# Designs tried in a protein design chat: VHH binders against q99177. Part 22

Target 1, 341 residues: q99177
Amino acid sequence: MKRGESQAPDAIFGQSRAFALSDSSVNPDVIEYLKSVRQEALRTNAISIKNHMNLQKRTRHKSSMYDDEDEGALKRHAISPSLIRLQRNVEIWVRWFNSVKATVLTNAYEFTGYEDETLDLLLLFLKNYLEDMPSKCTTVEKIISVLNQHSFPEKAEEKEENLQIDEEWAKNILVRLEKTKIDSVEDVKKVITEGDKHELVGYNQWFQYLINNEPQHTTFHEKITSKQLWVLIKYMSNTWIKEIHKKGRHYRRLQDWLFYILVHTPERVTAEYTSILRDLGKKCLELIQKKPVEAHENKITLPKEMAELNVEIPAAVENMTITELTVSVIAVNYGQKDLIE
Key: E = the ipSAE of ESMFold2; O = the ipSAE of OpenDDE; V2 = 0.75 times the mean of E and O plus 0.25 times the DockQ between their complexes.

## First folded at step 6 (VHH; framework vhh_rezetamig_d1)

Design d3 (at its last read DockQ between E and O 0.15; V2 from the best seeds 0.00; counts 0 for: pae E 8.9 > 2, placed apart)
Fold by ESMFold2, last read:
Structure d3 (fold): chain B 341 residues (1-341), chain A 123 residues (1-123)
Amino acid sequence: as target 1 above (341 residues)
Amino acid sequence: QLQLQESGPGLVKPSETLSLTCTVSGGSISSNSYYWGWIRQPPGKGLEWIGHIYYSGRTYYNPSLENRVTISVDTSKNQFSLKLSSVTAADTAVYYCARQGIDELYWKPFDYRGQGTLVTVSS
């Protein structure tokens, strides 16, 4: 009855042994699916290359009239050295980036939410804090009433007494509860579990936040919403990528934020969001071609957290700039290869 | 309520194929809300994402492993599986199966993970 026991348990993780399944072969349908996906990718790349050449020729003829009028020293050269460098390196740069993205997203904070037991402790602490308040408005009384409907296990009451929760946490939760319509315990749980998302408004407040705060992987899971991510991408396209490219006052901090924005951009996006990424890619390409810099002067540096994850820049990728990485990722991962072809 | 349990051989010979199965209980693998994934942790190193699968069969793999990895799903058994071909000692690790929520506007972290199973590659 011990057939298939060839696995040592890992005491740290409490691993259990398992019996070998009779099915050890790869499903033929999966193999055929993978072949189909690969063939479509190859056909799509060939079509993109042809369309890029046709678009470039058409654009060159139309832009040649205006480019001649614009002095066009760069435009009189067929392809800038910066674009050639990009074309040669895009695939190796993106492959490296995708491996880093996978590492970051897997290793950083990856299990969100509270265990039910922990959530019960937080609810009980909040209830006790509110009940001890000297003056209670009608909103506080309603929240207490809602919490009184929740059944707390005896274990939670015992553990809450021993839990060190800062009263400032409770005060902050109350402020957020007062801004929310509370009809049930589930509404209170939602406020607790969502954390303190940023309430920043507009370009200037976001800029000040970014320059004063080092980005972390958890920032994008705990403090920045999906909608806010796309607002930041638009700010990058409109303003910050130029500052990064020129090595302006805050370029290293903004570069770190851009790196993490790229990491957290979803794998699958709608056409609307793809268009937003394309705008950023076009700006990057414009900067690379019209304001060339020596790569060793602007080579990418990684956010501090990457060293903690043992992520380093290999020699084959060493002289890439963040601007070059950004357009490369957009071109390859989001189907915008015509930008660089 | 939801539980993920890894199963498969703990010892694999070099050049052979590592094969693991994750059994999902207390929930259905046929969900439009989740990816089902594999991650591993080599001894003394950080976690490495291997890949994930949607219940329809669509897969996404870590580029560093993609030429050796196959992930598959069997909805009738409520299971998904990992095969990693041509293994070497570098593939020795604790392997975890995990669930990941889908968000069309934001990448989500894994929300459930199995206990893990050690797979050793040795002669």
Scores: ipSAE 0.012, ipTM 0.435, lowest interface PAE 8.9, mean pLDDT 72
Fold by OpenDDE, look of step 6:
Structure d3 (fold): chain B 341 residues (1-341), chain A 123 residues (1-123)
Amino acid sequence: as target 1 above (341 residues)
Amino acid sequence: QLQLQESGPGLVKPSETLSLTCTVSGGSISSNSYYWGWIRQPPGKGLEWIGHIYYSGRTYYNPSLENRVTISVDTSKNQFSLKLSSVTAADTAVYYCARQGIDELYWKPFDYRGQGTLVTVSS
């Protein structure tokens, strides 16, 4: 009788184990991640308990005057060169970042909704695309029928020709439409305006998504929920930041995503979320200290979309790494200055 | 419902100072959950962030405009203002005042903006 691995919810995370850690199909990186998370959770709890216990012990005022002048040599812990660098540049770097953040967010607003006119053009494009399909399933025919009931503005065809809409967009929309009950043009509009609501679940899915997709500001509005953002930050902290630092196979893509994650992190966050950010900052700091930035080889690069927004990297920021930026932003914007002191 | 409305001259001469005011209704500027900012869109170009202000008076400016931009807030009038000095033809744009959520609970960057006002710099 093979002792059925008790699907008991993990005591720490309160979630049913979706998979056995011993399953050979489980990504080893995920296992390591989960171990790390567990360890960290245990540490945090231990610290919390210790702090609670120490608070109880401090009430005993034992005045023992033990004068032991242990002359322990002020080993002037030579501030690491990396830390000195951070201290010198943190203000400039964060100022630049905040500017970039504002720029990206400003432009993100334009994408939060289609103007009615634009939406009509998109509908027209979709209609034309579907009509031109060599083979039409019943669903496609239905969608076409619905779209034919819509009154398009005058000269919409002329304007549609000017829209550089690619067929790939239409294909993606069609996939979504096929999964949705379409009874009216409003339903189609809704599908167009609603981001892919498919929630990525789990480390592997997110990892695959990140490495295969360029980050865009619209992605953070349409696809990434507030909760998911923090999941990504945790993944970044626990695993991806190391890959970035080591210039692994996907370091550039992950770097770009980290940049966008920082950009789309709220300015004011709860203590819980601050703790998560702090952990990321600590990890970055550890990496920076282990490998002194002499390797100017990991200079920050702008994601494609940011470059298109005419974001520039000033000379003062040119040699900055994404890990340095991350620490700096967390230290200054989120009140974790002790990370750089 | 929160409403933002830009007001000011639509025409400014070169080298003069562009001055706009945003009037906020249906909400208070004296909130710690928002920045109040200005953005602009030059003809044929994308949106450009100019700057924003916190209710405390703390300002953040686009570095490219920092030396020419002043944003101020008047909590008593529920208004904030933009001054852009030494304007040129390059400053011709539709100017928008906007609110930016900064709190996690209200994290909707630029969730509200005015209708915009065209400011033309011409002699």
Scores: ipSAE 0.640, ipTM 0.872, lowest interface PAE 0.8, mean pLDDT 83
ESMFold2, look of step 6: ipSAE 0.000; ipTM 0.309
ESMFold2 (binder alone), look of step 6: mean pLDDT 84; pTM 0.851
ESMFold2, look of step 9: ipSAE 0.000; ipTM 0.192
ESMFold2 (binder alone), look of step 9: mean pLDDT 83; pTM 0.850
OpenDDE, look of step 9: ipSAE 0.512; ipTM 0.817
ESMFold2, fold request of step 23: ipSAE 0.010, 0.000, 0.006; ipTM 0.436, 0.368, 0.303
ESMFold2 (binder alone), fold request of step 23: mean pLDDT 83, 84, 84; pTM 0.850, 0.852, 0.855
OpenDDE, fold request of step 23: ipSAE 0.000, 0.409, 0.000; ipTM 0.196, 0.781, 0.216
ESMFold2, last read: ipSAE 0.011, 0.011; ipTM 0.421, 0.416
ESMFold2 (binder alone), last read: mean pLDDT 84, 84, 84; pTM 0.855, 0.855, 0.857
OpenDDE, last read: ipSAE 0.329, 0.020, 0.283; ipTM 0.747, 0.218, 0.723

Design d4 (at its last look DockQ between E and O 0.01; V2 from the best seeds 0.00; counts 0 for: pae E 16.9 > 2, placed apart)
Fold by OpenDDE, look of step 6:
Structure d4 (fold): chain B 341 residues (1-341), chain A 123 residues (1-123)
Amino acid sequence: as target 1 above (341 residues)
Amino acid sequence: QLQLQESGPGLVKPSETLSLTCTVSGGSISSNSYYWGWIRQPPGKGLEWIGHIYYSGRTYYNPSLENRVTISVDTSKNQFSLKLSSVTAADTAVYYCARQGIDESFWRPFDYRGQGTLVTVSS
């Protein structure tokens, strides 16, 4: 596919042309039509903006006399205050985000493994799984013995029960353990950490992973496949974003993950993926509309790694929420401007 | 397979309102990936864009028709409609409803359209 000339994004929709005007595969009539439509849309948008500006000027003066009746018609879709806020700040927010993205992608730390707490839960799960095996070979017994030497944190069992790790994970780990000389818990940890090619499957597993692990740049390269990224975006859109918005128990962690998800979302995406992003944007927008900015108590915070990279939140971004950022990024970076218009 | 079907009167009197409905089948109008629009072709003339609507209800109109055109969407019926007020003989045309994709951050042409319906404005 010849790298068609990077046509400048459409000013109206924030999208580039799907095809070059010189593309021989495109019906000339269609091209002409598109040109016409684009031109008309631009004109329409310009007129709309102008009218909106004029209406704002006129509403200041006519405080006077005309009473009751036609309140019905001019329900000028008063752009929600929340949308106005987005429109005013979207450029600044996205610029900042892009800067942060660049910083994270350039200065990424190497993945050092699971957080200790997560690792402990995994060890506990493994232990329980192995203990529950009906038949234990000598190797399994040895592993169990080693794991029994480990001191698990308080309430680890309760947390482990919630983790709902797939038995398939344990099976896979066991296979690896059987191939490795295991003399200590550290050896087990190493096996778990070095080859964590285990794909988390399902909502619950991912959820537990997210809430128990801080997002890191390296996680997205080493552990999260492209396909899985989109699964996470779907989960975010369908469920987690609501928890963030209502400041649920895990809202901070989920917020951090959402930030990193945005950072690691590819710049170019397929139609299918665009749709997924749009859905996320829509959900965010809905939440924003339900809770006006004036009531926003959930200001954006920097994930730990970003803070360590000396990322700062400028004053212009200080009052921004992650949902606002999400909408803004989707609108601008992914050509979905209609979400904020 | 996605199908778009125009429906409405084929004859409208001058000064009246032309009303057409597009019924979408084989797909959801509630998709966030598409604009739903109306185009027309007067006899012997080229295609003219009338307007588009997003599933949210956001509309874009041809400025030349903006004062006369209303496009609406009914997601429950999987339909969108066109109203063109104060019609004249100049509004005689084949009217098409069509879908325009918003895909991969690209503005795409219409990928599906109806068969079209001739609307004649005559006394």
Scores: ipSAE 0.000, ipTM 0.198, lowest interface PAE 12.2, mean pLDDT 79
Fold by ESMFold2, look of step 6:
Structure d4 (fold): chain B 341 residues (1-341), chain A 123 residues (1-123)
Amino acid sequence: as target 1 above (341 residues)
Amino acid sequence: QLQLQESGPGLVKPSETLSLTCTVSGGSISSNSYYWGWIRQPPGKGLEWIGHIYYSGRTYYNPSLENRVTISVDTSKNQFSLKLSSVTAADTAVYYCARQGIDESFWRPFDYRGQGTLVTVSS
């Protein structure tokens, strides 16, 4: 955690936690949860120590001389309960996910552009802003010339003067127009309508964006490019999936983003992109097998937009974690089923 | 976590005023970095921006609706409201409240929104 916006919540939260530590003031359900977390930590440590000691007593038999008919038996015998759980449920979980994905991609809000009257007012405001500039380069004069050819409705000047359009908006649009070849008013309309893609670069900028913003379907159309989606998948694989799995400080927000990243990952991907997904799947499997988490603490939750679309979590899916969903989706939808064999 | 919750009647008679309230939780509406807005989606049509308000009370409205719309803010309740007067069947839509960053493109992206509430205009 870095210094910044989190400083205020930490101070307030820390004061509240210290006050709430008295046994008589604590909700009994919270006490039971804390006891279960402590017990799991103690069990994990004891198992680790014993496993380390038992490796010294390992022996080997000449079983292959007389037991060739069960060549796969060791593989099946060594399969962890977590992997068996995946194998048993993967098809049901992925079917549910595919239904959710279809609902989001079909029914969630998506910015479709401005109505013509609104667009005319934006064009008129931009024109007036540019005409009022004290000095104009040739690019600005070209844009003004293009806008002068546009027919504005007779009431547009009155409505534009009654509206208070943000001058900073016009400055931003001009910057983008200067980077685009402008030959007609339709080129200007396109720039106004398409908005800016995110120019975030690097892990820290993306992390701060994700923890401060909820995922939405329209964001993946307006702000996040295809290349940036794959950068986010790499960050999930390298860092954030572990934070999610251990219920770190931002795990619920990062879980929501992972869910949406999976929803918006293209159905058809290159071999290079498939290998990126496979790396995420491998990390998920590693986490599930080496450090299992109590199901009641890591159950998948619906991001707000999905709940608004009346997506439901059926009983067959109720105890699935996002980590389990992620490896399941990668295995089934992206041809990586050997991950869960 | 910031959350926005719409509330208000789901049925409004023609010529009456549609009135909705958005309650903001997990954050302060008194922010110099955000507008607080309303959007709607009529059946079978695209999403339409209605307007937004800065916490000081400054409003910005969709010109197609400006003569019928009023957006207000109550910072003491951490709420903002929509009133749309003289409604007709054409105003039947799902209405959403939303937050929009002041540095973003005007009228377009919102980084948080409510679940939406269907408002039907009928007799």
Scores: ipSAE 0.000, ipTM 0.222, lowest interface PAE 16.9, mean pLDDT 73
ESMFold2 (binder alone), look of step 6: mean pLDDT 84; pTM 0.850

Design d5 (at its last look DockQ between E and O 0.01; V2 from the best seeds 0.00; counts 0 for: pae E 11.1 > 2, placed apart)
Fold by ESMFold2, look of step 6:
Structure d5 (fold): chain B 341 residues (1-341), chain A 123 residues (1-123)
Amino acid sequence: as target 1 above (341 residues)
Amino acid sequence: QLQLQESGPGLVKPSETLSLTCTVSGGSISSNSYYWGWIRQPPGKGLEWIGHIYYSGRTYYNPSLENRVTISVDTSKNQFSLKLSSVTAADTAVYYCARQGIDEPYWKPFDYRGQGTLVTVSS
């Protein structure tokens, strides 16, 4: 990622999706996260392990309990201007959101696999990328030798030159190839077509994935299971919504993910799942009442895929924040209207 | 009651491999809710995360150590292990095995850890 996000025109629709979703094993923000973990652990090093473990558990429990109590107390004293703004706009904001949700769920791209011609182009690009590397280990040389055994169509070289293919995709494919025994071109094709089958588990893996990948509709079909969606909603409630609200280091990326999580949350949910959504709504309400922000500083923007689908933000909703949208959707679409009364 | 117990040699020669085992009792290592990890504290320094493993075998390592670290799990023995290759005096530290909640905020890397075992790298 020498260049970071490209400023060049977007890749061809299908190819862009294939190239933008690869995981990264190293990210500067992951390194900074690990440094922060080290700092937190250092502050507890001077106390007994037993006391630290009990205190840590009680602190998490007490913090959640205190936050819930504080929200209730704020409702008893005064309604903030931010809450009044929410009450006035919730209907039109949710109507717009429901239209966007319908557009995304109906029209957005779903990856179904590569045609043989597309596979040949990807193989040729990978081969050329590996051949151009300044330093090649034995594994890379083996992969090149395998690709040399494949007969490419005569026109593939001309088409490959005219396509915009992301070098980051090739780097990610190479990482996966190095983990696999490669004896034939079919082994390389399997790595390309099967995608990253590695299951993401836990906060650190999901955080790394989200900060390194734009949300796309196809991801919620192919990589994120229904169970994992609810795990992500809990992470939003417990941690990420606060980072979004205060405009933390990754707030724009996390905002885009929250938007897509809302779009892909099922319309029919159990009482248990409704409670999870309610917790997120309560946190959103707490944040907008405790620390309101100017709309121009934090107004919602469309994720790239939604903009490509010609979704627009009408004037009536242009100053809405994602935090306001989130509690509005939860209140109206999931029967939690008492949150905004 | 959950207990984590480190075991392994307290002395390791330079250039050799440091090998530690953590035995888990009072709970199962096969859990959807936890990672099982290793941390260390060099003399006079703070805690350093080494890596962790999910019971399915998926590992995650500190990038500064990843070329020398292997963490493995044996669910049948309710154990996980650390191997750190090519050690030097800089690897002298108290080593802890630890349990990390997979849903905890990123700044709380563990909720249980062992007593720790001093490993000294010396000729």
Scores: ipSAE 0.000, ipTM 0.369, lowest interface PAE 11.1, mean pLDDT 74
Fold by OpenDDE, look of step 6:
Structure d5 (fold): chain B 341 residues (1-341), chain A 123 residues (1-123)
Amino acid sequence: as target 1 above (341 residues)
Amino acid sequence: QLQLQESGPGLVKPSETLSLTCTVSGGSISSNSYYWGWIRQPPGKGLEWIGHIYYSGRTYYNPSLENRVTISVDTSKNQFSLKLSSVTAADTAVYYCARQGIDEPYWKPFDYRGQGTLVTVSS
């Protein structure tokens, strides 16, 4: 069993090599070339880190008198202002992101189920919601009937008011209830507790889910498989990122989801997945370049759960957009630095 | 179809600067998926990497040549260029411009390259 070169992502390029350098089918000259490139990349990365530290000092005035004539050739492709901004802030932004990621992954509430009291409040909320519906189908009436058989704790109504339960939750639950044979309150509890085990398939289903649900840490463990995560990243890359960038109807929700997607993206990924991330990064970069969003118009906001975890947005990050963050994270954390160079 | 074509003098005198231009057709240099680079093959020797340029203007050079090499890109002309200063007989080689993929599926070195141009350094 030839010790398969560890499919570990290349530390420099953030992806596995398309071919093993030890592959006999690879031209030796190509191997040498790749080695050279890799070595140079390593050096450049090292120097870039150093020079970013030193270039703050030497921008003094060498007025080089070089004469007017060959002005044409050295047109230093003026790094777009947007790229300059990314380059200047990428370290700070990524550091902050990593801290947030750590906070979410460490402190996020592990949903171990609803306490009985909480469940009762949810049932009460659901009951009230259904009773207030202007039109009730037979199914809804049945559910109401079942819920009316439940003995609610004293003062549950007072406590329910404290539960910031969104009507959207009730709507979602109702959809599930309609698909389930409900004969007792226990059935309703089960539907509430088991979460939506329904695997979402397809763009439309996912889109509807995202826009109607807040992202939570637990969702990524309970509902979103690893494979589905990448599907979401693809959808984000292909469609949703544009919506975010142009501040479409659902841009805030989608932004929150993008944030959580980034948080829950594995640190180590295969070449294939790296390519997907890179694509997202490229799309973000393209959008940034086409329409530099005045930082003031599309500042990053914290998802609700993160806010509850006392995550703060420091001043240095306040003007950052989610698109910029995405590019930055992909560039730095996944070895795609070329996106911001 | 993407095509790369080298152009420049085939003869350069010692101590002068070798200058080559690569013209890219059938694709844009303004791609964030590729490096655009130069490689050379001296007679009887293997391929040597000279350097690459990214569309942003970021350059990567072979350390052995770093002090003598300048690569530039002109996105408006869809061209990139090589300058090698202080040439010697050791710089006689077939020079190729080439595209280097950065990520999959484009992480294939020399997926596209020019036909090459012989540059002879002679007095």
Scores: ipSAE 0.006, ipTM 0.210, lowest interface PAE 11.0, mean pLDDT 79
ESMFold2 (binder alone), look of step 6: mean pLDDT 84; pTM 0.852

## First folded at step 8 (VHH; framework vhh_rezetamig_d1)

Design f1 (at its last look DockQ between E and O 0.02; V2 from the best seeds 0.00; counts 0 for: pae E 16.1 > 2, placed apart)
Fold by ESMFold2, look of step 8:
Structure f1 (fold): chain B 341 residues (1-341), chain A 123 residues (1-123)
Amino acid sequence: as target 1 above (341 residues)
Amino acid sequence: QLQLQESGPGLVKPSETLSLTCTVSGGSISSNSYYWGWIRQPPGKGLEWIGHIYYSGRTYYNPSLENRVTISVDTSKNQFSLKLSSVTAADTAVYYCARLGIDELYWKPFDYRGQGTLVTVSS
């Protein structure tokens, strides 16, 4: 490696909006999805699709009602050892969690924008990328023209040659620039600094993003909107918590994401959002009671950012699972204590 | 509770433009999770997809209609609209506005639709 290589500049370029490949995911994937929807409608009578959609929606609602009846059946038996374990440990586990949450929310890095020097480097890299393109439409030529009007510092040209800026970033920026009226360098700067925070849509896009990226505090500021947070909580409840509990293919990464989702869940939430959290808590309890955790198999580890903040794991929480933490936090911090009664 | 309500004239003369508006209530049209579309059911036939629009303005149309159809969105009024030009008696149908879900977990197109409005092209 080069002697002068540091983690901080790479972290900014690699972890900031400029290197978020997922920000441009809407165009081709959405077009392909729309083509498939059109083909489905043309091949299959739209009345049949309508009836099938209504049937699936009704069965999902009925399944939720049957789940409530199944909860009644669980109450007919004696309290399980797993529930007793929760009852005995919930206070110390949640106390530790609240301490970790405070540390992350107070001390973790948060992206607040590019410095002017960094922005100049990004503009120069974009200009050079566009100039090297094999075929240039009038839009690309216009963008090059406005970038040529910008005064780049002499130092920026030298630094750009030595930087490891991802060409995928430039491709993504160009896609967004082609959708925008560009009259000046300021318009280009705006596109670079302002992401499309709504680029990730649907389960598959979010799943691929989560398994390919570790959670960080800044992500919940820059990438994940408050509304999308609740979508992720629903995905956790419906699918990912089972994979975590069974230690499935991506369980470690999904566990880290669940931890950070809990950290960034607002303290004050509406009744609708409380119900979403309750559903997750019910699922966690179901899994814990079906497959009790052995002490030596549930050793907790911290996500990378938390470890770098010098968060400690006391012996009292060392064998807690994320599934146990999740129901404990929901019960105590969100007023759902009957879950662990 | 999401509601989609079609509005517009129920009678259109041949060669004129059919114009319908869908008003969305109980939700925002400016959603990155949905497309907003139009379908119709001609007499004695099944449902036919007309097209749909993303709140940013991007459209996709049924190739059989694309030369005559325009779908637009007005996010400030929480509405989207259909214009079908040069109508004939063959365009007589019940017209529905609908929401198309993009979420792979809930993979079903047109998960909500309006009650429908009959548009008759006379003569």
Scores: ipSAE 0.000, ipTM 0.135, lowest interface PAE 16.1, mean pLDDT 72
Fold by OpenDDE, look of step 8:
Structure f1 (fold): chain B 341 residues (1-341), chain A 123 residues (1-123)
Amino acid sequence: as target 1 above (341 residues)
Amino acid sequence: QLQLQESGPGLVKPSETLSLTCTVSGGSISSNSYYWGWIRQPPGKGLEWIGHIYYSGRTYYNPSLENRVTISVDTSKNQFSLKLSSVTAADTAVYYCARLGIDELYWKPFDYRGQGTLVTVSS
């Protein structure tokens, strides 16, 4: 398999293509997504150009207030029950969200590194985890061998029993270790301490990362760049939001990520970014309108870190869905109220 | 009838901050249906969007100017303002304040704008 030529960054996504679209292994949904995004981008650009051109021509035309009273039948399009619900609750929901956002941004733990003692405990935990694996690949064996060369403090075993280290952590670290040349315990320490510096490229990589990792405040500062954030919003808008709404296999994880994405979305955004958010809002609204009653079955849940920060879901927000929250936040915080009017 | 009027100095020195104010009459800035924005037209060039603000204070800026632009709103005075820092000759333009409608696409073209004010950047 020829060393995949570093495909030029996709101008639409701002990232290098992680896969060939012609590859049979590519999910058709991804292809459709890419086509949709491209089409939307072209449309947006076309509209922008057209608007610029129209502004140049409108210099002289006298604002004749043609009161065209077109009496056309105010078909009072009966506001959908779902829209009524949004309109009634949007202020409460957004207020709550803003409170949560403030809490996360102010109180969330900022990782400043591991103390040596803690690092040793993590190494020990990792070692034990790997040793207990039913099947070990050559890479795992090598890592175990490296870890066995490390001198652990005498009391480390006792302390380890008291540590509530999540196996998910070990799994994630293992994935990183497998991608890294490990020759010494220092290499393992480096992987643990430096975080995942690997830039995720492409839809599939990000998807895998999101489903396998819990969102954390620190992740958005350490791993997710501003540009990448918007890529994730686009992915959310085009594909993941549907999975959330349908309660697909990874809907909870994706919901958590959407929550954090909203929290970390900048308050001030460009017109381009506003358009992206608006698209997400529209998609959410569309989903809500399609299944207004069933939507209540997918109540919002708090991500783990938020729960740890003692974030509570008040009664007024209890029946809210993440999709409803998303459209509400976009409508109010980003001046897109027309989405819910 | 809605009227927008630009006010501010017509001459700014290089490296200084351009400051303009738009006074809105015949309508309220505190509307959820509109953005209030600034556009400019350099001599011999097309219109350029600078940015706009929602009545809540939410701002949206042109990426090319984002680091130099500040737009603010004063709902009590029914005014919004533009500050453009570190100006150069390239910032010489007729500046317009405008109202932007919110629509299904993103925002409507400017439906109302001021007469414009020429700002010249010169030593």
Scores: ipSAE 0.000, ipTM 0.192, lowest interface PAE 16.0, mean pLDDT 79
ESMFold2 (binder alone), look of step 8: mean pLDDT 84; pTM 0.856

